# Designs tried in a protein design chat: miniprotein binders against q553d3r833to1016. Part 23

Target 1, 184 residues: q553d3r833to1016
Amino acid sequence: NRFKSVNELYSTELSYLNSLLILRDFYFIPMEVEARVTKLFKSEEINKVFSNLKSILQISTEITHLLEERLSVSPVKIGDIFVKFAPIFKIYVEYVNNFDKVAPQLKAMTENPQSKKFFSEQRNKSRVATDINSLLIMPVQRCPRYELLLREILKHTQEDHVEFKNIKSAYESIKDINKYINDR
Below, E stands for the ipSAE of ESMFold2; O stands for the ipSAE of OpenDDE; V2 stands for 0.75 times the mean of E and O plus 0.25 times the DockQ between their complexes.

## First folded at step 18 (miniprotein)

Design t5 (at its last look DockQ between E and O 0.94; V2 from the best seeds 0.85)
Fold by ESMFold2, look of step 18:
Structure t5 (fold): chain B 184 residues (1-184), chain A 95 residues (1-95)
Amino acid sequence: as target 1 above (184 residues)
Amino acid sequence: GSRVRLFIMVEGDSPEKLREFAERVIEEARKLAEKLGGKIRVQVTEDGNRLFIVITVKGVSPEEAKEIAERLKELAEELAKKLGLEVYIIEEIRK
């Protein structure tokens, strides 16, 4: 039903946001501290790993906030959020284009035993068993996932529903931005 | 009362012009909030050539929330054009 598909969009956005927060709080920020205090990392190495993560995190934070507000009223209206954010998602091109450089950079950094120990310790502190590589791929997968989620919502939105036009526009806009990202 | 929230992403190659954009938009937001008796919160996040500004004003009427959104959107768009910046604005008003 429509309610279930809209709730899945929200719950997966919240899970995505939490993964981005783990990247920031247990890896990005602590690595910047180590770069300053112990010189374990260089700023350039950190920037190669994380790219524009801060921008992506800010966008997911705002989408999560808007979804929470919209889900509190009836009828639920979320399509315009994605129509408005679609042009902003162009920033994912930078992250996606950088991604094939991330694994080699991490491999080079972890040849140093102190760096390898650092990543292990931060993973333990986060209480998340997944490794940093599995977290870093999530933004690469998110925009395609939005398309699938919006398609499912549209499938369950009757043509006479107040949200039909906006959900259809959102789906088409995200499909277009995914083509844009893929072509670049 | 009502809450208005603006999410602003602005980007460009000039750090000085990005700072001028942020200062001018935030200054107008603070003036509008003070005039209307609203409580304002501002958050700024920088990421390379990109700046995010989140402005929240609480404790205003629905009409005042709409006025704040319209005035800030107009200012941000005009200022971005003047400074050669690209801007994206998403507003939300909650009754």
Scores: ipSAE 0.787, ipTM 0.903, lowest interface PAE 0.9, mean pLDDT 92
Fold by OpenDDE base, look of step 18:
Structure t5 (fold): chain B 184 residues (1-184), chain A 95 residues (1-95)
Amino acid sequence: as target 1 above (184 residues)
Amino acid sequence: GSRVRLFIMVEGDSPEKLREFAERVIEEARKLAEKLGGKIRVQVTEDGNRLFIVITVKGVSPEEAKEIAERLKELAEELAKKLGLEVYIIEEIRK
């Protein structure tokens, strides 16, 4: 039902946000420290690999906040959130474009014998089985997930529902963004 | 009381212009909050050529919340235009 679908959107957003925070706290920040102190990494490399992750994190944080607030009110309205954020989702386009370019570099970095221990230790500290590679790919996967989630919500939203127009618009906007990304 | 929250993303190639934009918007927000007796919270995040500003003003009337939103949006748009920046604003008012 619609309620279940909306909650799935919210729950997956929380999980996504948590993953981004883990990526920041256990990898990005520590790597920056290493770059400054031990020179194990180069700042330029870190910046290339993580790209606009801070922006992605900021967007997710705001979306999560807005969703939380909307879930506390009946009827739940969330469609307009994504309509409003649609222009901002161009940030994801940039992330995906960069990810494709730095994927080999990331692989080389994580497979480097000199840094293997670092990544292993950070993974253990994070207490999450997901490694840096899997974490960094999550933003690439999120926009497609939004499309699926919104589509599911739309399926459970009648045309006369107050949310129908916004959900439909949001779905179409995200769909267009995903098409744009895929057609690059 | 009501709350107004503004999520502002501004983009540009000049860090100085981005900072100027942020400072002026935040200053105005603080002035408005003070004038209207609200409590303000400001969060700023920088990421390359992008700056994120989240402004929350609590303890104001619904009308005041709208006023704050309108004033800040107008200022942000004007400043962005003047400084040659791109700006995106998302507002949320909770009564």
Scores: ipSAE 0.864, ipTM 0.943, lowest interface PAE 0.5, mean pLDDT 94
ESMFold2 (binder alone), look of step 18: mean pLDDT 85; pTM 0.841

Design t6 (at its last fold request DockQ between E and O 0.96; V2 from the best seeds 0.88)
Fold by ESMFold2, fold request of step 22:
Structure t6 (fold): chain B 184 residues (1-184), chain A 95 residues (1-95)
Amino acid sequence: as target 1 above (184 residues)
Amino acid sequence: GSRVRLFIMVEGDSPEKLREFAERVIEEARKLAEKLGGKIRVEVTEDGNRLFIVITIKGLTPEEAKEIAERLKELAEELAKKLGLEVYIIEEIRK
């Protein structure tokens, strides 16, 4: 039903945001601290691994905030959020284009035993079994998943529903931006 | 009361122009909030050639919230053009 599909968009956004926060709080920030304090990492290495993660995190934070507010009011209207964010999702091009460099960079860094120990310790602190590589792929997968989630919502939105036009526009806009990202 | 929230992504190749953009938009937002008795919060995040500026102003009437949103959007768009920056603005008014 529509209610279930809209709630899945929100719940998976929360899960996605949590994964981005784990990347920031247990890897990115601690690695920047080590770069200054112990010189274990160079800034260029950190930037190669994380790319524009900070931008992606800001976008997910705002989408989560807006979804929470819209879900608290009846009727639920979320389509315009994705119409407005679709052009902003162009920033995913940079992340996606950089992604094939991430695993080799991490492998090179972990050849140093101190760095390998650092990553192991941070993973333990995060209490998440998912390794950093599996977390870092999530932004690559998120925009395609928005398209699937919006398609499901549209499928369950009747043509006379107040949200029909906006959900259809959102689906079309996200489909177009996904083609844009894939073509670059 | 009503609340205005502006999510602004601005990007360009000049760090100095990005900083000028942010400073001027935030300055105007603070002036409008003070004039109308609103409570303002500003968050700025930098990522390479991009800035994210989140402006929240609470304690407004619905008319005041609409006025602030319009004026800040117009300023941000005008400044971006003058400075050769690209800007994306998402405004939300909560009644």
Scores: ipSAE 0.830, ipTM 0.921, lowest interface PAE 0.8, mean pLDDT 92
Fold by OpenDDE base, look of step 20:
Structure t6 (fold): chain B 184 residues (1-184), chain A 95 residues (1-95)
Amino acid sequence: as target 1 above (184 residues)
Amino acid sequence: GSRVRLFIMVEGDSPEKLREFAERVIEEARKLAEKLGGKIRVEVTEDGNRLFIVITIKGLTPEEAKEIAERLKELAEELAKKLGLEVYIIEEIRK
């Protein structure tokens, strides 16, 4: 039903946000420290690999906040959030484009014997099974996930529902973005 | 009381212009909050050619919240235009 679908959107967003925070706190920040102190990494390569993650994190943080607030009010309205964020999701296009370019570099970095111990230790400290490679790919997968989630919500929204227009618009916007990314 | 929250993303090639934009918008927000007796919180995040500003003002009437939102949006849009920046604003008012 609609309630279940909306809650799935919210719960997966929380999980996604948490993953981004893990990526920042246990990998990006520590790597920057290593670059400055031990020279294990270069600041330039770190910036290339993580790209506009900080922007992605800001977007997710705000979406999570807004969704949380909307879930406490009846009827639950969330469609307008994604309509408003649609033009901002161009940031995801930039992330995906960069990810494709730096994927080999990331692989080389994580397979480097000199840094393996670092990544292993950070993974243990994070207390999550997901490694840096899997975490960095999550933003690539998020827009397609939004499309699926919005489609499911739309399926359970009647045409005369107050949310129908916005949900449909949001779905179409995200679908267009995903199409653009796939066709580039 | 009512609350207004503004999520602002501004982008451009000049860090100086981005900072100027942020300073002016935040200054106006603080003035308005003080004038109306509201409590204000501001968060700023920089990322390359983009700057994020989140302004939250609490302790307002519904009318005041709407007024502040409109005023700040207008200012932000005007400043962005003058500085040659692109701006995106997402408003949320809770009564």
Scores: ipSAE 0.877, ipTM 0.948, lowest interface PAE 0.5, mean pLDDT 95
ESMFold2, look of step 18: ipSAE 0.816; ipTM 0.915
ESMFold2 (binder alone), look of step 18: mean pLDDT 86; pTM 0.850
OpenDDE base, look of step 18: ipSAE 0.869; ipTM 0.945
ESMFold2, look of step 20: ipSAE 0.821; ipTM 0.918
ESMFold2 (binder alone), look of step 20: mean pLDDT 86; pTM 0.851
ESMFold2, fold request of step 22: ipSAE 0.815, 0.825; ipTM 0.915, 0.918
ESMFold2 (binder alone), fold request of step 22: mean pLDDT 85, 86, 85; pTM 0.848, 0.851, 0.849
OpenDDE base, fold request of step 22: ipSAE 0.849, 0.873, 0.869; ipTM 0.938, 0.948, 0.946

## First folded at step 19 (miniprotein)

Design n1 (at its last look DockQ between E and O 0.91; V2 from the best seeds 0.85)
Fold by OpenDDE base, look of step 19:
Structure n1 (fold): chain B 184 residues (1-184), chain A 95 residues (1-95)
Amino acid sequence: as target 1 above (184 residues)
Amino acid sequence: GSRVRLFIMVEGDSPEKLREFAERVIEEARKLAEKLGGKIRVEVTEDGNRLFIVITIKGLTPEEAKEIAERLEELAEELAKKLGLEVYIIEEIRK
């Protein structure tokens, strides 16, 4: 039903946000420290690999906040949120484009014997089994996930429902973005 | 009390213009909050050619929250236009 689908959107967003926070706190920040202190990493390489993750994190933080607020009110309305964020999701296009370019660098970085201990330690500290590679790919996968989630909500929203137009609009917008990304 | 929260994303190639934008919007927000006796929290995040500003003002009446939101949105849009910046604003008011 619609309620279940909206809750799935929220729960997956929370999980996604937490993953981004782990990526920032246990990898990006510590790597920057290493770059300055031990020179294990180069700041330029770090910045290239993580790209606009900071922006992605801001977007996810806001979406999570707004969803939380909307879920506490009946009836639950979330369509307008994604209509408003639709133009901002262009940030994901930038992330995806960069990700494809830096994939070899990321692989080299994570497979470097000199940094293996570092990544192992950080993974242990994070208490999450997901490694840096899997975390960095999550933003690449998120826009397609939004499309699927919104599509599911739309399936459970009647045309005469107050949310229908916004949900449909949001779905179409994200669908277009995903198409653009895939066709690049 | 009611709360107004503004999520502002501004884009541009000039760090100076981005900073000017942020300073002016935040200054206005602080003035309005003080005038109306609200509590204000401001968070700023910079990422390359983008700046994120989150303004939260609590302790307002519903009417005050609406007023502040409208004023800040108007200012942000006008200032962005003046500075040649691209701006996105997402508003949330909790009554």
Scores: ipSAE 0.831, ipTM 0.931, lowest interface PAE 0.6, mean pLDDT 94
Fold by ESMFold2, look of step 19:
Structure n1 (fold): chain B 184 residues (1-184), chain A 95 residues (1-95)
Amino acid sequence: as target 1 above (184 residues)
Amino acid sequence: GSRVRLFIMVEGDSPEKLREFAERVIEEARKLAEKLGGKIRVEVTEDGNRLFIVITIKGLTPEEAKEIAERLEELAEELAKKLGLEVYIIEEIRK
C-alpha cells in the first residue's frame, strides 16, 4: 500500500543518514584530529577521501527531519520535499565525480601500518561491520534510489489523491537530476 | 504556537560575501524573533564554497510564522542576488 512505500522512503533515509553520521563521527572527525595532533593524516588526504560529505550530510539531515514531521500528519504529503531538494542534489556531482579516486587514496594511506590500525580501531568503535569503502559508496547510490522509491510511491498513489501531482513532479525532477549527475 | 524553519544553502566564490550574507540574514532573523517574542535557534555549517544556515523560530502565531518566513526568504533571495551568490531556500511552517 502507499503508506508502506512512503515509510520505506523514510526508513531508508534514516539508515542512509546513520551511515553518513558513522562516516563523520568515526572517520572524518577522528582523522581531522589525528591530522592536527599526531600528523598521521594530511588534510589533503582527508579531503580526497570525503569530498563534500559535510554538504551531503546536511541535506540528508534536513530531509530526515522533514519526513519525520510529515509522517506525523494525515494525509501524508512528501512529494514537495523532493521537488524542492531536486536542484540542491546537483551537489552530488562533486561527490560522484570524485569517487573513482577514493579507493586508491585509502589503499595508499593504509600502506602505513599506523593508518591501517587506525581504520581497524575506528571500525570496531563504530560497531558496524561495514568497511569504510562500503559506507563511502552510499551517496553515489542514493539519488538513483530516490528515483526508484518515488516511482514506487507514485505507483501506489491514485490520480485523485492530493499528493499525485507532487509525487509525479518529484519523480520527474529526481529523474532529471540523476541524468544531470550522470552526464557531468 | 507556530514554528517557522528555514533551510538555506548558499554558495559562491567569495568567503567574505558568504560571511556577509550569513551575518545579515541571521541578524534580521534575530530582530524579527525579538520583535514578535519568538524563540530563535540558528545553526551554520560551512563546506568549502558553501554555507548551510538553519533558522528555527518558535512561539509564533500562524500569521507571524508566515510573515517571518516570507520576509526572510525575500531578504535572502535579494541579498544573494546583490552579492552574486546562488541561494536555495526551503521553508517549513508547523502549526
Scores: ipSAE 0.819, ipTM 0.917, lowest interface PAE 0.8, mean pLDDT 92
ESMFold2 (binder alone), look of step 19: mean pLDDT 86; pTM 0.849

Design n2 (at its last look DockQ between E and O 0.90; V2 from the best seeds 0.84)
Fold by ESMFold2, look of step 19:
Structure n2 (fold): chain B 184 residues (1-184), chain A 95 residues (1-95)
Amino acid sequence: as target 1 above (184 residues)
Amino acid sequence: GSRVRLFIMVEGDSPEKLREFAERVIEEARKLAEKLGGKIRVEVTEDGNRLFIVITVKGLTPEEAKEIAERLEELAEELAKKLGLEVWIIEEIRK
């Protein structure tokens, strides 16, 4: 039903945000500390791995906040959020275009035994079984998944529903931004 | 009371102009919040050639929340144009 599809958008956004926070708190920030303190990593290596993660995290944080507020009110209205954020999702181009460089960079870094230990220790500390490569691909997959989630919501939104126009506009806007990202 | 939240992304090649944009928008937001008796919070995040500014003002009437939203959006757009920056603004008012 519509309620279930909207809740899936929210629950997967929250899961996505949590993955981004794990990347920041257990990898990005600690790696920056090691770069300053022990020189284990170079700043340019860190930037190659994470790209514009900070921007993506800000966006997901705001979307999560808005979805939480909108889900507490009936009828639930979330389409305008995605219409407004669609132009901002252009920043995903930078992340997606950099992604081919991420796995080779991580492989090169982990040839150093101290770096390999660092990644193992941080993974254990995070208590998440998912390795860093599996976390780093999630932004690459997120915008395509927004399109699928919005399509499912639209399918369950009757034309006389107050949100029909906004959900339809959201779906079309995200579809356009996905084409933009893919064509780059 | 009502609350207004502005999420602002601004981009440009000049760190000085990004800083000027942020300082002037935040300064006006603080002045408006003080004048109207609102409680303000500001977060700023920098990422390369872009800046994120999140402004939250609580303890307002619905009319005051709308006033702050409209004035800050207008200022941000005018200032971005003056400084040669691109800006995106998302506002949310909660009653």
Scores: ipSAE 0.786, ipTM 0.906, lowest interface PAE 1.0, mean pLDDT 92
Fold by OpenDDE base, look of step 19:
Structure n2 (fold): chain B 184 residues (1-184), chain A 95 residues (1-95)
Amino acid sequence: as target 1 above (184 residues)
Amino acid sequence: GSRVRLFIMVEGDSPEKLREFAERVIEEARKLAEKLGGKIRVEVTEDGNRLFIVITVKGLTPEEAKEIAERLEELAEELAKKLGLEVWIIEEIRK
């Protein structure tokens, strides 16, 4: 039902946000430190690999906050959130484009014998089984997930429902973004 | 009390203009919060050609929250236009 679908949107967003925080706190920041102190990494390479992660993190943080606020009120309305964020989701286009370009660099970085110990230690510290490669790919997968989640909510929203127009609009907008990404 | 939260994303090629934008919007927000007796929190994040500003003001009446939101949105839009920046604003008021 609609309630379950909205909760799935929220729960997956929260999980996604946590993954981004892990990526920042246990990989990006420590790698920057290593770049400055031990020269194990190059700052330029780090910046290329992580790209606009900070922006992605900001967006997810705000979406999570707004969803949380809306879920505490009845009736639950979330459609307008994604209508407003739809133009901002262009940031994901940038991330995806960059990700494709730096994938070989990322692979080389993570497979480098000199940095294996570092990544192993950070993975252990994070207490998460997901490695840096899997974490960095999550933003690539998130916009398609939004489309699916909104589609599911829309399926459970009648046309005369107050949320219908906003949910449909948001769905169509994200669908267009995903199409653009896939057709590039 | 009521709370207003503004999520502002501003984009441009000039770091100086982005900083000017942020400073002026935040200054106005602080003035309004002080005037109305609200508690303000400001978070700023920079990422390349983008700047994110999250302004939260608590301890307001619903009317005051709306007032702050409208004033800051207007300022942000005008300032962005003046500086040749692109701006996106998302408002949330909790009564």
Scores: ipSAE 0.852, ipTM 0.939, lowest interface PAE 0.6, mean pLDDT 94
ESMFold2 (binder alone), look of step 19: mean pLDDT 86; pTM 0.852

Design n3 (at its last look DockQ between E and O 0.92; V2 from the best seeds 0.84)
Fold by OpenDDE base, look of step 19:
Structure n3 (fold): chain B 184 residues (1-184), chain A 95 residues (1-95)
Amino acid sequence: as target 1 above (184 residues)
Amino acid sequence: RTRVRLFIMVEGDSPEKLREFAERVIEEARKLAEKLGGKIRVEVTEDGNRLFIVITVKGLTPEEAKEIAERLEELAEELAKKLGLEVYIIEEIRK
């Protein structure tokens, strides 16, 4: 039902946000420290690999906040959130484009024997089995997930429902973004 | 009491313009909050050519919350236009 689908959107967003925070706190920040202190990494390479993660994190933080607030009241309305964020989701296009370009560098970085210990230690500290590679790919996968989640919500929303127009609009917008990303 | 939250994303090629934008918007927000007796929290995050500003004002009446939101949105849009920046504003008012 619609309630279930909306909750799935929220729960997956929370998980996504948490992953981004782990990526920032246990990899990005420590790598920057290493770059300055031990020269294990180059700052330029770090910045290239993580790209606009900071922006994506901000977006996810706000979306999570808004969803949480909307879920606490009845009736639950979330369509307008994604309508408003639709133009901002262009940031994901930038991330995806960069991700494809830096994939070889990321691979080289993570496979470097000198940094192997570092990544192992950070993974342990994060208490999450997901490695840096899997974390960095999550933003690439998030927009497609939004499309699927919104589609599911729309499926359970009647045309005469107050949310229908917004959900439909949001879905179409995200769909267009995903199409653009896939056609690049 | 009512809370108003504004999520503002502004982007442009000039760090100086971005800073000016942020300073002006935040200054106005603080002025309004003080005037209306609200409690304000401001968070700013920079990422390359983008700046994120989150303004939260608590302890307001519904009318006051709307007033702040409208004023800040208007200012942000006008300022962005003047500075040649792109701005996106997401508003949330909660009782």
Scores: ipSAE 0.805, ipTM 0.919, lowest interface PAE 0.6, mean pLDDT 94
Fold by ESMFold2, look of step 19:
Structure n3 (fold): chain B 184 residues (1-184), chain A 95 residues (1-95)
Amino acid sequence: as target 1 above (184 residues)
Amino acid sequence: RTRVRLFIMVEGDSPEKLREFAERVIEEARKLAEKLGGKIRVEVTEDGNRLFIVITVKGLTPEEAKEIAERLEELAEELAKKLGLEVYIIEEIRK
């Protein structure tokens, strides 16, 4: 039903945001601290791993905020959010294009036993079984998933529903931005 | 009481122009909030050649919220054009 599909968009955005926060709080920030304090990492290495993660996190934070507010009122309207954010998602090109460099960079860094210990300790502190590589791929997967989620919402939105036009526009806009990202 | 929220992403190659954009938009936002008796919060995030500016003003009438949104959106668009920056603005007004 429509409510279930809209709730799935929101619940997966929360999960996505949580994964981005884990990346920031248990990896990015602690690695920056080690770079300053112990010189265990170079800023260049950190930037190669994380790319524009800060921009992606900011965008997901805002989308989550908007979805929470829209879900608190009836009728639920969320399509315009994605119409407005679709042009902004162009920043995912940078992240996706950098992603092939991430695993080799992490492998090179973990050849140092102190770095390997650091990543193990941070994973334990995060209490998430998923390793950093599995977290870092999530932005690569997110925009394609928005397209699928919006398609499902559109499927469950009657043509006379107040949000039909906006959901349809959102789906088409995200489909277009996914093509743009893929053509990079 | 009504709240306005603006999410602004601005991009460009000049850190100086990005800083000027942020300073002038935030200054106008604070001025408008003070004039209208609204409570303002501003958050700025930097990431390479882009800034994110989130402006929230609470305690407004619906007319005041609309005025702030329109004035800041107009300023941000005009200033971005003048400085050769790209800007994206998402505004939300809530009861």
Scores: ipSAE 0.815, ipTM 0.916, lowest interface PAE 0.9, mean pLDDT 92
ESMFold2 (binder alone), look of step 19: mean pLDDT 84; pTM 0.818

Design n4 (at its last look DockQ between E and O 0.87; V2 from the best seeds 0.81)
Fold by OpenDDE base, look of step 19:
Structure n4 (fold): chain B 184 residues (1-184), chain A 95 residues (1-95)
Amino acid sequence: as target 1 above (184 residues)
Amino acid sequence: GSRVRLFIMVEGDSPEKLREFAERVIEEARKLAEKLGGKIRVEVTEDGSRLFIVITVKGLTPEEAKEIAERLEELAEELAKKLGLEVYIIEEIRK
């Protein structure tokens, strides 16, 4: 039903946000420290690998907040959120484009014998089994996930429902973005 | 009390213009909050050519919350236009 689908959108967003926070707190920030102190990493390389993750994090933070607020009110309305965020999701295009370019560099970085201990330690500290590679790919996967989630919500929204137009619009917008990314 | 929250993303190639935009919007927000007796929180995040501003004002009436939102949105749009910046604004008012 619609309620279930909306809750799935929210719950997956929370998980996604948490992953981004782990990326920042247990990898990005510590790597920057290492770059400055031990020279284990180069700041330039770190910035290239993480790209606009900071922006992605801000977007996710806001979406999570808005969804949480909307879920506390009946009837739940979330369509307008994604209509408004649709133009901002261009940031994901930038992230995906960069990710494809730096993937080999990331692989080299994580496979470097000198860095293995660092990444192992950070993984343990994060208490999450997901490694940096899997975490960094999550933003690449999130826009397609939004499309699927919105499609599911739309499926359970009648045409005469107050949310129908917004949900449909949001779905179409995200779909277009994903198509653009895939057609690169 | 009611709360207004504005999420503002502004984009441009000039760090100076981005800073000017942020300073002016935040200044206005603080003035309005003070005028209306609201409690204001401002969060700013910078990422390259993008700047994120989150403004939250609490302790307002529904009408006051709406007023602040409208005024800040108008200012942000005008400033962005003047400075040649791209701006995106998402508002939330909780009664």
Scores: ipSAE 0.813, ipTM 0.923, lowest interface PAE 0.6, mean pLDDT 94
Fold by ESMFold2, look of step 19:
Structure n4 (fold): chain B 184 residues (1-184), chain A 95 residues (1-95)
Amino acid sequence: as target 1 above (184 residues)
Amino acid sequence: GSRVRLFIMVEGDSPEKLREFAERVIEEARKLAEKLGGKIRVEVTEDGSRLFIVITVKGLTPEEAKEIAERLEELAEELAKKLGLEVYIIEEIRK
């Protein structure tokens, strides 16, 4: 039903946001601290691993805020959110195009035993068993998943529903941005 | 009371122009909030050639929330054009 499909969009956005926060709080920020304090990492290495993660995190944070507000009102209206964010999602091109470089960079960094120990300690502290590579791929997968989620919502939105026009526009806009990201 | 929230992404190749944009938009937001008796919160995040500015003003009448949204959006668009920056603005008003 429509309610279930909208709630899945929200619940998976929360999960995605949590994964981005793990990357920031247990990896990116602590690595920046080590770069300043112990020189264990160079800023160049950190930037190569994380790319524009901070931008992606800000976008997910805002989408989460908006979804929470819209889910508290009936009828639930969320299509305009994705219409408005579609042009902003162009920033995913930078992340996706950089992703081929991430695994080799992390492998090179973990050849240093102190770096390997650092990653192990942060993973333990985060209480997330998933390795950093599995977290870092999630932004690569998110925009395609938005398309699938919006398609499911559209499927359950009757043509005479107040949201139909905006959900259809959102689906089409995200489909176009996914093609843009894939072509670039 | 009513609340306005602006999510602003601004990007360009000049760090000093990005900083000028942020300073002028935030200063105007603080002036408007003070004038109207609203409680303001500003969050800024920098990421390379991008800034994210989130402005929240609470404790407003519906008319005051609309006024702040219109004034800040107009300023941000005009300033971005003047400074050669790209700007994206998403505003939400809760009544």
Scores: ipSAE 0.769, ipTM 0.896, lowest interface PAE 1.0, mean pLDDT 92
ESMFold2 (binder alone), look of step 19: mean pLDDT 85; pTM 0.847

